# Miniprotein binders against p81326: the designs that were tried, part 13

Target 1, 226 residues: p81326
Amino acid sequence: MLHFGGFIMEINHISKILEKEREEYIRNKVEEYLKQGFSKDDAVNKANQSWRTYIGHRIQDVIYNLLKKFLKDSGLKVTTDKALNNRNLPEELDKVKRLIAINYGEYLFLPDADVIVYKVENNDIKIIAIISVKNSFRERRFETTYWKLKLKESPVTSHIKVFLATPDKDNEISYKCPNGKPKKMRIILEYELDGIYFLKEDFEETEKAKHFGKIVEDIIEISKKL

## First folded at step 3 (miniprotein)

Design s5
Fold by ESMFold2-Fast, scan of step 3:
Structure s5 (fold): chain B 226 residues (1-226), chain A 103 residues (1-103)
Amino acid sequence: as target 1 above (226 residues)
Amino acid sequence: DEREELIRRLREALEELIRLAEEAGLPEVVELLREAIELLEEAIRALEEGDLEEAIELLELARFLLRLAIEYARETGNEEVAEFLELALILLEELLRELIEEA
C-alpha cells in the first residue's frame, strides 16, 4: 500500500513540474515568435502548437522513469522502443525485441511500444505489457489497436497486455456525454485494448479505463500470473 | 462525390503497386496492400452511407498499413517501391485531413 501511495505522490509532483515547464516553455516560444515578426495572437497559437509536440515526448519520458522506479522492487524491468532500435543491443534487450516483434515473413517489425515492461526468471524473459503513450487523437488513433490485434495472432505474443496512457486534455476519448453514451473512438479503444490509463481526474471510469495511478498495481498483478 | 472518386483512384494506384511489389519479390508488401485496398473499398461504402466517422477510421487503418509497407520496402532495399508508396500515402493523408475537418 505504501508503494502505491508513493507512486501517487510522484505523479502529483511530476504533474506540477510539467505545469511549470509548460508556462516557461510557452513564454519562451511566444517571445521567440514575436522577435520573428509574428503578431501576439499568432505567436501564442504557434507556441501552443509547439508545446503539444514537446509534451508528447516529455510525457513518454516521465512515464518510463516512473514505471522503472516503482516496478524495480517487484522484480520488473522497463525499456523503450527507442532503446530497442539501437543496432548494438545488449543480449537481454535483443531478446526483449525478438519477443515483441511482429512476424511479416522473413522480417520482424517492432510494434509502436513506447514503454515495455518485462521480467527475467532463470534467464527466461517474459513480456508483461507494452504501453502506448498518446497526447492527442487527431492522428494515428488506431495504430495501438492494430498492434494489439497483430500481437494476438502469435502464441509468443498473445499474452502481452497492450495499454494506452494519455492525458486526453482535449477530451477526445474521456468526454462525458450528457446522455451517458461514450464516443465511438472510446468504445473501440476500450474494447480492443487491455486498458486505458488517463493522466487526468475527470473521466467516466470503467473496469478498463482507469486513473494512471492504478497502472503499477495492475502490472504487478498481471506479472504474478505469468 | 469527388472524394469517393479520389479514394477509387488511390485504390487503383495501390493495385498497380501490388504488381510492382510482386515483381520485386515482396510478398509481405503485397499482403499489406491487399488489406489496404479492402479498407478503401469499405471506406467508399461508408461514405456512400453517410458514415463519415467510419470512413475516417478505415482510412486511418489503411494509412497505417501503407506506412508499414514503406518501412518494409526500405528495409529490403526496394527504394522505387517505397517512393511510389510515399506518393500514395501523401494522397491518403490529404484525404483524411479533408474528411476530419468536415467531422
Scores: ipSAE 0.000, ipTM 0.161, lowest interface PAE 20.3, mean pLDDT 77
Fold by OpenDDE base, second read of step 4:
Structure s5 (fold): chain B 226 residues (1-226), chain A 103 residues (1-103)
Amino acid sequence: as target 1 above (226 residues)
Amino acid sequence: DEREELIRRLREALEELIRLAEEAGLPEVVELLREAIELLEEAIRALEEGDLEEAIELLELARFLLRLAIEYARETGNEEVAEFLELALILLEELLRELIEEA
């Protein structure tokens, strides 16, 4: 537990660390797209888009690995939506997949679930939490909220906590009422979700809006109540 | 074994860095390094158990911790510590490359 504190504060630099790779990444991607026949402007735009996707995945991977590591001692397991996309799933993951599925009548679809935390007790799987990882809110600002609401509609999934983890680099949701003006997105996300966890220090802390360092403790506490 | 030697060198480098960070008055770096060592040891155990995927994941997390340590050292003006951390990072990345190529 004690070793977690120092580590958690340093996660604030995740975006900065990853941004160091940006220049090289962009250069390489621009060259790749130029070779594919794109114009210089198109190549640059595509490279920047690719970078956004890439950095998002990298942040997700770090968060996944962190949660996997720090929840292991508590007997909690972690997986990802990517792992669940396999046709031949182990029995355990197949059960996890089924337990997070949302009913649309004739069809079942999975929510966006970057990280899924679950426990296995007496051969039964209980889904504890889904963590959505967002580097920026440029697109699909309320997607996580949508999935939370959908999960609430079923007694099978209504207990599943939905968390958002973000560095919020552009301060889109870091404060509720900066300069006395309500930030709609922060207010709605905080209201609808079970928690928002920031990978930064500069944010307005509330009961639901916390530093990412609290997520492990919160998940463990939730797991004990299930 | 080349891998065993690399692991040995990495472990020794991290332990030396703890001492260096302590001397420099960087307790945050010390904590990051202790965690990185723990992750390394867990990765080694995973390798011994034949779980290459777990080993890679653990080392990727350790890599992240080292990168954080480097940033912290630089931000605090401890360039010497940062340089030594970068050397350890190189060793870790080499180990990761070997494991990823095996996978």
Scores: ipSAE 0.026, ipTM 0.465, lowest interface PAE 4.3, mean pLDDT 87

Design s6
Fold by ESMFold2-Fast, scan of step 3:
Structure s6 (fold): chain B 226 residues (1-226), chain A 103 residues (1-103)
Amino acid sequence: as target 1 above (226 residues)
Amino acid sequence: DEREELIRRLREALEELIRLAEEAGLPEVVELLREAIELLEEAIRALEEGDLEEAILLLEFARELLREAIELARETGNEEVAELLEIALLWLELLLEELIEEA
């Protein structure tokens, strides 16, 4: 129990750090753009756009580090697709790469799996889950769904859970129409994926759409069945 | 051949999308998709001639057309067409990555 309480506390701590980091980032970028001769309104807009790009990478790193820290005691390991694309791979990561690769004829491609959770037992590697991290749904919104559908085609990868993690700050998939119906994108993502984890408080939880604070206990439970 | 498989998948996806866009009554999306197919065929010819730089440039133009088609489909409330366009865009991006690595 303390394990999950610590995770939620760490998420809350990081959220406050990110808010302060945002304020400092925006202030510094506005000053930078003003020095370049942009108007105040243009400088603010450009600073906000810059932050949107920055926070996307920052959230991926945060999620990776949180999952690595809080899954370690359960014997679970965490890596990234970026790590798997390195030329020189340790034997363990080379095996992970081969177990999540998708066939396109004679060629194998990695899904865009920002975070990968696996376990090692007697030199046997079992992939538990891949997590796609999305800060925005303006581009490539169904990329995660596509990779889920491809992974389902092979007995080697069909057991792998595919999750989406998102702050959904713009309410692109947590919004409900006035009649209570979710948007089509939310319906499709929730139906096809194994779960959606929101890094926000203000949404209705369902069986598959949950607060990010529940992801550690869900992954551990899945791992026990494998 | 990785390249041949990616080209085949992309061509099939774009042809299916034209049919679906026509059924949905989206003439501007149909036009963008036909232009994207023409650019893909020109890129294939450039590849056959060994002109990787030209092929990449043509496919980058095709990618912009697909992005515009996605926005138009969404603006007109045709989310299903937009979703399938995202899948075609993924195939095109995989082809671009393969070509850029070889260049």
Scores: ipSAE 0.000, ipTM 0.116, lowest interface PAE 21.0, mean pLDDT 78
Fold by OpenDDE base, second read of step 4:
Structure s6 (fold): chain B 226 residues (1-226), chain A 103 residues (1-103)
Amino acid sequence: as target 1 above (226 residues)
Amino acid sequence: DEREELIRRLREALEELIRLAEEAGLPEVVELLREAIELLEEAIRALEEGDLEEAILLLEFARELLREAIELARETGNEEVAELLEIALLWLELLLEELIEEA
């Protein structure tokens, strides 16, 4: 039993820890944009947008590092879409890239894949899961669902599990029917995706909606069936 | 029917986008999305009646409305709404591909 206790506490507070840097970050960015000739209001808006991008990347990096660490002992490997955006890939990563590609007739494109989990058996690569990391659902709310549907269309990629990991700080998808009103986005994401993993404790748990602490176990179990 | 369910999910997504467009002060985008939702509802009815050709035509018209909505959102500088509408457009195009292949 991976004593996830310390891990769970770190995960639940990751957004809060990162948010402590926000005030300083915003101040510095506002100053930078003012020096570039933007108005005060524009500088503030641009600083806030920059922060959203920055914190999103930080959360992705943390999740990547955690999965890499906890899946290592199981023999599973982890990479990112960014790592695949290279002209000179090692043979292993080149195979990974080809195995997640989506066919658009004359072109192959990669899905958004913040984290990719795969195994190597007898020099063959099997893709196990793609994890999309979303800090907030202000932008690209259904992007992960689109990629899941596209992956299902090919027998090459139809087996790939697609998971969403989020702190859901604004409680956009934490509950299905708060105050008796259905949250369409939660319902759609839970229906279409293979799982949603929350980096928080306050959410409605279901078969597909779980705490992030369960993702390692779930991935390992899936890997044994492939 | 899986096809009808996909259209229903798209309708739900567009209803959410209407709320976002309202919050962003994009009334013309809201109207286009309302019209698109009506077409999606008609497409569901057409599928229930076994009229695949009519369903395709309705969804093709809805596609044009979404394209116009994307352009309007970009012209107003609302890239966030435009990006979300692009994703809805991709869903609609996927639905059309599935229906056309059956057709």
Scores: ipSAE 0.005, ipTM 0.187, lowest interface PAE 10.8, mean pLDDT 85

Design s7
Fold by ESMFold2-Fast, scan of step 3:
Structure s7 (fold): chain B 226 residues (1-226), chain A 103 residues (1-103)
Amino acid sequence: as target 1 above (226 residues)
Amino acid sequence: DEREELIERLRLALFELILLAEEAGLPEVVELLREAIELLEEAIRALEEGDLERAIELLERARELLRRAIELARETGNEEVAELLLRALYLLMRLLEELIEEA
């Protein structure tokens, strides 16, 4: 029936592909910056900064494609906030857009919903979850939490699950202090959000903080309760 | 809608700064940031009521609080907090400029 082992195996395979992609990307960007006249040290630093931006989009695309592939047989559909901002928007996606929009008086704005999971039932659309993908927490630590709190304010959107997906390479929210206490940021994110899914192996799982490999099962279970 | 984007960026930056300042052990900076957020929320309500003069006044007060917070963070050697406070100040100044031009 459902092959969740295939999902976990594909995540592991993609992680290896991304590592090779990083090596090639950095090499090419360093060469590019050197040709522009930057010093070797500056070229390396700029290449690493460029990679951080690139990998953010790349991880989002990976998550979108994985979820689309593995949720299809459960009758669930997946889209992105980028698709919802397209000028040539299909009727179905226009309805999705309206159902996740947040009210600011006479204006409606989309949350920062990198990946959106929904279902179509009796010609009506039900939003199951939005997933915010973060590769870094340095500058916008609680953006996902802000959108969760805004969505809770409306009866139209209060049922929508808000998840954070992150590799957390800098150990900003997966690290614990020497006394065993999680950092304040981790405590707040876990408390306010419906779940955190880590794209890394070395962390302590809780009821709400899990390996990314569990996200498909969780979303399917949630969808059956709606 | 550039104004709405500036307001949301500023609100998020101030919220993040409170948590960073608490983690850094800067209670005076935390208090200044809480006051700045209260002033920002009052300014938003004034804007919704069409009271540009009041909104500008409230944001000018918030600007002064952020300037004090930056000085305090620098005096205590917390350069990361000071740099992010400066970023928040920049966003607030951009918002003030838009409101002053409209007024």
Scores: ipSAE 0.000, ipTM 0.151, lowest interface PAE 18.7, mean pLDDT 79

Design s8
Fold by ESMFold2-Fast, scan of step 3:
Structure s8 (fold): chain B 226 residues (1-226), chain A 103 residues (1-103)
Amino acid sequence: as target 1 above (226 residues)
Amino acid sequence: DEREELILRLIEALWELIELAEEAGLPEVVELLREAIELLEEAIRALEEGDLERAIELLERARELLRRAIELARETGNEEVAELLYRALLLLFRLLEELIEEA
């Protein structure tokens, strides 16, 4: 019935796979650390830390593959900042890189754009959105807002939507008004960014803070206005 | 007063990094960043007084504190904190280049 129903089903299916993958990963890592002579408690703590690093990369790959799959029929293309940092770029990706780069006087840098959505019309490239993927906010909480503010300074990049995608398992930004003072990080991220997409069911929904299942629909709508 | 605005933005960024460093258990990084903020506030006052040479000296001192904070974050395995500190350092470097050219 709805094109986006399949996307939501795929998200739910992958979520279950990731949960099983976590259980197996932790079990194997605990065993590995125990064999190295660590205590049971240390082995568990080290395995959990290893998982946090692993899942960060895993979620980026999942989001990239989901968006690539579900945006394809809408004429939209998806790439990654990792792909843009390759030595020999195809002409199309070289153009994408130039259209997203931020100028710092004599220096040019790419933003923290884990996933990039663009379209090609008559050999002209339009960048639709960049998506920063964060598993946790402990160490890079305002990096995405910095890049959003820099992109707004140039007429070349000011139209680019900057989104955050996160499972937010530690509930760091899931709620804006949790009884008492709202979380500063949630307020700042929601204010500065164009949207926050949660890979979880339990969060305070607003016009800019939505379930990840809405992202394909939103990106397609944005692309029609460009 | 674009320069004063840039220093104010840097001060705000450093306050956010202090919160991050506290969560990461990096008390020496927190101390270095607090001292850097004091130097940046002093640099704003120097610019308001037209003392460009003093402003440059204060910003150079703040730059050395940020460099030390980056090294400490790296030594303790906090690479993401180090990366954000490095970005703050780049903003400070641009500010210094503009002021040194004026001087």
Scores: ipSAE 0.000, ipTM 0.088, lowest interface PAE 23.2, mean pLDDT 79

Design s9
Fold by ESMFold2-Fast, scan of step 3:
Structure s9 (fold): chain B 226 residues (1-226), chain A 103 residues (1-103)
Amino acid sequence: as target 1 above (226 residues)
Amino acid sequence: DEREELILRLREALFELILLAEEAGLPEVVELLLEAIELLYEAIEALEEGDLERAIELLERARELLRRAIELARETGNEEVAELLERALELLERLLRELIEEA
């Protein structure tokens, strides 16, 4: 319980830091682009595009570090797809990579697994969940769902939970139409995935669509059933 | 349920096309694939609503777009992309045959 309270406090603290970081980042990038000879309107547009890219990587790193910190006491380990792409992997990570890879005939690919949660018992590795981190849904909106469907096809990977984590700042999947119906993308993502975790306060919670503060608790519960 | 199985296989075809469109890197092929993707979403909605005839019509249109994409990829010397599109077309044609039999 104590750890979950600390987790929520860390999320709230980081949210405030990210808001200040956004203001400073955009201001500095506008100045940079103006120095390069771009017009004021172009500089502002480019700065906002740069922020969208920056915050995507930033949120991914934040989620990785938070999960690593708060799952440690439960004996769970956390890694990233970037770590798994090293040529000379430690034996443990090489096993993790082999347990999540998807076969396409002559090819083997890793899913869109920004963050991977697993456990080690008696030198055996069990993958608990993969988390896809999306800052925006303008492009590649259903890629995470595709990987979920592929993982379900194999007895080796069918138990792996696939989660989406997103701030959804543009209300692309947290908004409801005036008639109360969710957007098509929200309906499809919630239906196909094992859960959606929002890094924002303003959304309607469901059994599968929760505040990010619930993710540690949910992952621990899942791991105990495996 | 037979219809649930067909919808699942349609979603698999849809996501394969999305992945291929993202990776193809050929602008004119991508344009055709994006049109096909839109038709597949509408076909899935039609099936969920029980409108089998509309789903078939939409999938026939998607099939034609995929054929054009394959031809274009081959004309531009992108045989690898053409082979991936051919696999997607085969999947779509199999689904279309099963839907027509159900109709």
Scores: ipSAE 0.000, ipTM 0.145, lowest interface PAE 17.6, mean pLDDT 78

Design t1
Fold by ESMFold2-Fast, scan of step 3:
Structure t1 (fold): chain B 226 residues (1-226), chain A 104 residues (1-104)
Amino acid sequence: as target 1 above (226 residues)
Amino acid sequence: SPEEKLKLLIRFAIELAELLLRLAEELGDPEAVELAKLALYLLRIALELAEKGDPEEAKKLVEEAIRLAEELLKLAEEKGNKEAVRLAKEALELLKKALELLEK
């Protein structure tokens, strides 16, 4: 049996840790900005902006470590776009990079692939999924969708599942309007992407929009079909 | 059947946890909001696992939800919220009955 319950318990534990970490981080950053001569309102605003940047990187690291731990026994491997941008790549990671890179004439760019899941069979690499991690949607709302559409254009990459993982703390894509209609951004993201995994509890699940606790099971099932 | 009773108990516990969350939000109690949200997350997944016939994994999530419900009860008692105490006690009893079914 897969350690599905263990995965969910670790997500729950980490979520609780992150809430306490937020309170301490904000307090320390407000104090720091006040010492630099900012007003109270400016210090609070800057501290919140700093937290949004910090938590984005923190959530990416958490998701990477959780997936690496819980997919290992299923023969699946996990890496990051940060690792793929290293100058000295091992042969395996160099192959992963080549299999997800998108060609723009003279240039190759990686999609928004914060976390990448792949498998190795007979020295051949198969990319299972890429996961874009978003803490907020304010500035670059549809970039994950853009990368999905680009990957879909090539027979080499068209099979790759593109997932979004997000706490959606500001309720930008998990919120329903009074008439039960989702926001336009939610409709577009759910339509174009292969799945959205929420690191929050209060939302209505669909075939494609699920609790993050389901991601390990879903990825394993996808890998069996490749 | 025992399976239908288990699912019903978990669904009812989810409804009580949702009421506790609303109460905590209305009163501006961040500790209670956190605990209720975590309990809801676990119970929704436990329900799905019970529906799929994975009782061993569902058991682990129900055990954690019981721990969170006990923390919610203590917090409600400390703050003198009689309605929250009642809801938390009812949720805890339902979860303990669900655990008994998962153990057999």
Scores: ipSAE 0.000, ipTM 0.075, lowest interface PAE 26.1, mean pLDDT 78

Design t10
Fold by ESMFold2-Fast, scan of step 3:
Structure t10 (fold): chain B 226 residues (1-226), chain A 104 residues (1-104)
Amino acid sequence: as target 1 above (226 residues)
Amino acid sequence: SPEEKLKELIREAIRLAEELLRLAEELGDPEAVKLAKLALFLLRMALELAEKGDPEEAKELVELAIYLAEILLKLAEEKGNKEAVRLAKEALELLKKALELLEK
């Protein structure tokens, strides 16, 4: 039980580190752009745009490392789409790649699987969940649902849980209209996906839409049923 | 530079693929929508790999995007959609130029 309390404490600690990291990153980038001859307003705007790109990768790395740390003692392994795209794949990761790949006739493609959780039993690999990490929904708002729908079409992959993890800083899927109705994007994502995990406090929890602190417990429970 | 030219060609192909996807969605063509989404996904991955300096993997994704664009072109021709035919042909020309740069 204390294991999950430790996870929540580590999330809170990392949140504080990321805020300090943001302040330092913005300061350094503003100085860099000013040295290049940009105006103060342009330098600040460019620094903020650069931070949005940086934090996307940073959040993915944080989630990967947290899940790897807190799932290890439960016999669960964690990998990334980046690791699966290496030219020299170990046999175990090659099997993972094949088990999550989507069939397009002669071709197999990876879904948008930023983080992949699997287990190894008697030399067989079972994929538990894939987690798509989205810092914003500006461009690829339904990509995760597309991959979920494709995975459901195959008996090999239909059991795989597809989760979305997001801070949703711009309130794109956690906002409710004045009449209390969620936005269409939120309705679709929650309906099609197996869960949404928010890295923020201010939202209304549902059965499928939860605080990120609950993801480790949920994954462990799912793995026991498989 | 050849590297900047490659990235520009892929970015322009992405823009055309987005337009093809929009057109396929407006027309309610599920086959074209699936192929356009896949082509767009592959081109975005190819751009990322080209930006990271991994041209061999980018080449494989560009080759596959060409194959899918050819299928999209055939579907557009069968449907008699002149606008989709033009967009698919333009995307194919850009992707073939990108492939030539990757082969060198």
Scores: ipSAE 0.000, ipTM 0.135, lowest interface PAE 17.3, mean pLDDT 77

Design t11
Fold by ESMFold2-Fast, scan of step 3:
Structure t11 (fold): chain B 226 residues (1-226), chain A 104 residues (1-104)
Amino acid sequence: as target 1 above (226 residues)
Amino acid sequence: SPEEKLKELIREAIRLAEELLRLAEELGDPEAVKLAKEALELLRRALELAEKGDPEEAKKLVLEAIFLALELLELAEEKGNKEAVRLALEALYLLMKALELLEK
């Protein structure tokens, strides 16, 4: 599998670069906050919070571009929820938006879908998967599962796979049973979602919890069934 | 200013891409030469767009340059070229910092 090997190599290099980038980012932000008059402890805390926000968007963009590059030859297209929130949408993206929107009576809302994979056949659009990207689980731990449960309720959206992609550097969901104690969050996320893809080497692998390097192959396989 | 810092980061990335191209040419590596030339052209264009005040288009070119730099890094690691690995990693770091500024 040569093309999937290239995908895995790019992921490994991105991980190394993001780690180095983190060290420099934190150092620079600490200096910035110290110059603003914050204490050392406050500067460090603020720098870490700033990094969490920065890296979240950074990882989303990286995943978007990797999936766009490696799915293109399979006839699959990739977009983002930010693109769908543009007021002047191209016809194709307007159709994507309508097919992924969740109905709340008089109101329609988009799920929090960082990356969206779809295909176009004879001007008909089929949504394959949405991918939620989480760098940390300190806040909004079950947001992705809420959207998955809502999507399952409609015949229009029930086929859409909902995946979580995460480096999980704090080991918040990497294991079900560290030292024999179950982690409820990992159990619930794995149960409700269609898959969890880890941007790290060390985690408890299951049928639904895999290394991110397998996501392209899995999405292509799913698209063939639609 | 963020705008001046962005242009500085892109100029530094261009210099590193020029060094990677020179090294690839000296070593007679046609694949590395091709990738380095493409990255250099994208970065020069990104600098022009940043100077003209078109950050959205500059962001697209910076992202493309990042992926070319990753291919250069992979090739350098396969060939055990420590100098090329160092230059590619340094360029990637600068490009990711530039991307951060473009996203603000």
Scores: ipSAE 0.000, ipTM 0.108, lowest interface PAE 19.6, mean pLDDT 78

Design t12
Fold by ESMFold2-Fast, scan of step 3:
Parts: C-alpha cells; sequence; structure tokens
Structure t12 (fold): chain B 226 residues (1-226), chain A 104 residues (1-104)
C-alpha cells in the first residue's frame, strides 16, 4: 500500500528546509554584494533576485526527487529533460526521448518537460505525464500550452498528460480579481492543460487546479487507465 | 484586454524565435542564427516596453522584428527548410497581429 500521508509530510518538511536554505542563501549573497561595493538596499535586492533564479532550479530538483521516491512502488519511473540530453543515453531513456519529442521534419525537439513520468510494460515504454515546473510566468506564460497543443496533434503523443507545477508566489495564476474572476492567463492555462498543481496553500481548488500533494495519486490513477 | 493580448502575442513570438534559433544552430546555419538572435533580442525589448507602458517604442521594435522574420522566412524557403518556413510564418502571423493592436 502506498502511504500518501508520507508524501504530504515530506512536502511539508522540504518546504521548511527550503525556507532555512533561503535565509542562508540571502545572507551569504548580501555579504558578497556588500563586498563588491553595493549599498545595503541594492545588495538585498540583488540577493533576492539571485534567490528567485536559484529556487527555480531547486524546486524542479525537489519535484523530481519527490516523484521518483513516491512513484517507485507503483512501477512508475521518473526522468528529466536534462537526463534525456545526455549524448550516450541508456536504451530505455533513448526510447523515452523518442516518444516525447516533437517532430519538425528531420529534427526532434523536446517539449517543456522538466519532469517526465513513464512506465515500462513488456519492454515497451509508455509516457504517462510531462510536468512543467514554473517559478514565475513573466516571459513564458504560454510555452507549456503550446507544447500541449503540439502533443495533441500526434496519435503517438496525444495521450500524454501535461501538467504545470508552480509555487506561484507572485499570485500570477492563483489570484482572483476583485469580482471573483480568475485572470486570463489562469483561465487559458487551466482550460488547455490537464492540470495545475500549486506548491502553496493560498488558492481555491478546482477539478484541474489542485495542491501539489495530490499529484502522486492522480498520476497513479492515470497510469492504470493506459 | 487588448494590452494583455498584445503581451501574450509577443511572448508566443519570442518562444517561436527561440525554436528557430535552436533549429538554426542544429543545422549550422550562421545567417539564420544571426537573424534569429537579432529578432529574439528585439522581441524581448518590445515585451519589456509593452509592460512598462511605452507602446510607441514597442511598435518600432515589433516592426523591425517583422522585417527580420521576413528575411529569415525567405532564407528558410531558399534552403528548402520546411520546418523553419512553418515556424517563421507562424511567428510573422503573431507579430502582425501584435502590430495591429499597437496601431489601435
Amino acid sequence: as target 1 above (226 residues)
Amino acid sequence: SPEEKLKELIRLAIFLAELLLRLAEELGDPEAVKLAKEALELLRRALELAEKGDPEEAKKLVEEAIRLAEELLKLAEEKGNKEAVELAKYALLLLKMALELLEK
């Protein structure tokens, strides 16, 4: 039996670790910028900007490790686009790359697939889901939607679920306007994607927009239907 | 809103320019790489200006990006690169739609 309570507890534990990591990172970066001659206010602002970049990569790594750990007992495997970009791929990962890539003639491009969930049955690979991890939406808000639309066009990839995972700290897609209406970007992303998983507690859940703690259960359920 | 639609069109054009750049790099086409990099830089600046509320300056950058995208489309057609042709045509469509919004 999979213990989903353990997954939620580990998410809560890692959130506290990340908060402590943030405090140490900011402190060290402020000191570094002060030594370079920046004012205290500029040093703090630059340190916070540096943290935003760092945490984006860190959250992606956290999500990968959590999913790998908690999907293992369900016979599901997890990889990353970084792993798929290695020149000498194991046969299994080479097959994963081929099944997820979008064909542009003689060229194959990977979608925005930060984390990939798949299963192996009778030596055949079946891709279950792609998870795009976004810390902010300022410049690339519809990139994930474009890849979802491209994947839907092919019978080889049309079954693949495309999810967005985000802390959405700036409330770019979890915010509701004063009239209670979601912002346009939230409406479009929720409509086109198969799900949005928030790494925060301050939002209203819908059928497609859920707390990240539900992702393991959802992926396992999807895998059973394929 | 028209302002939000404008920014979304520019962001999609940026994404397509990034794909064109990667394709040009994979093909080892230095002319296409140069054009795609120049278009990408202009579009990123146009987005920043649109976000800051300077639509007249953003319009100039979008117009220049259209010129570069047209040149990139012509180059792709000359080299028989059907993938680049389709991506460039799509980018041009989005940029022309953005230009129409900027002209209102």
Scores: ipSAE 0.000, ipTM 0.122, lowest interface PAE 19.6, mean pLDDT 78

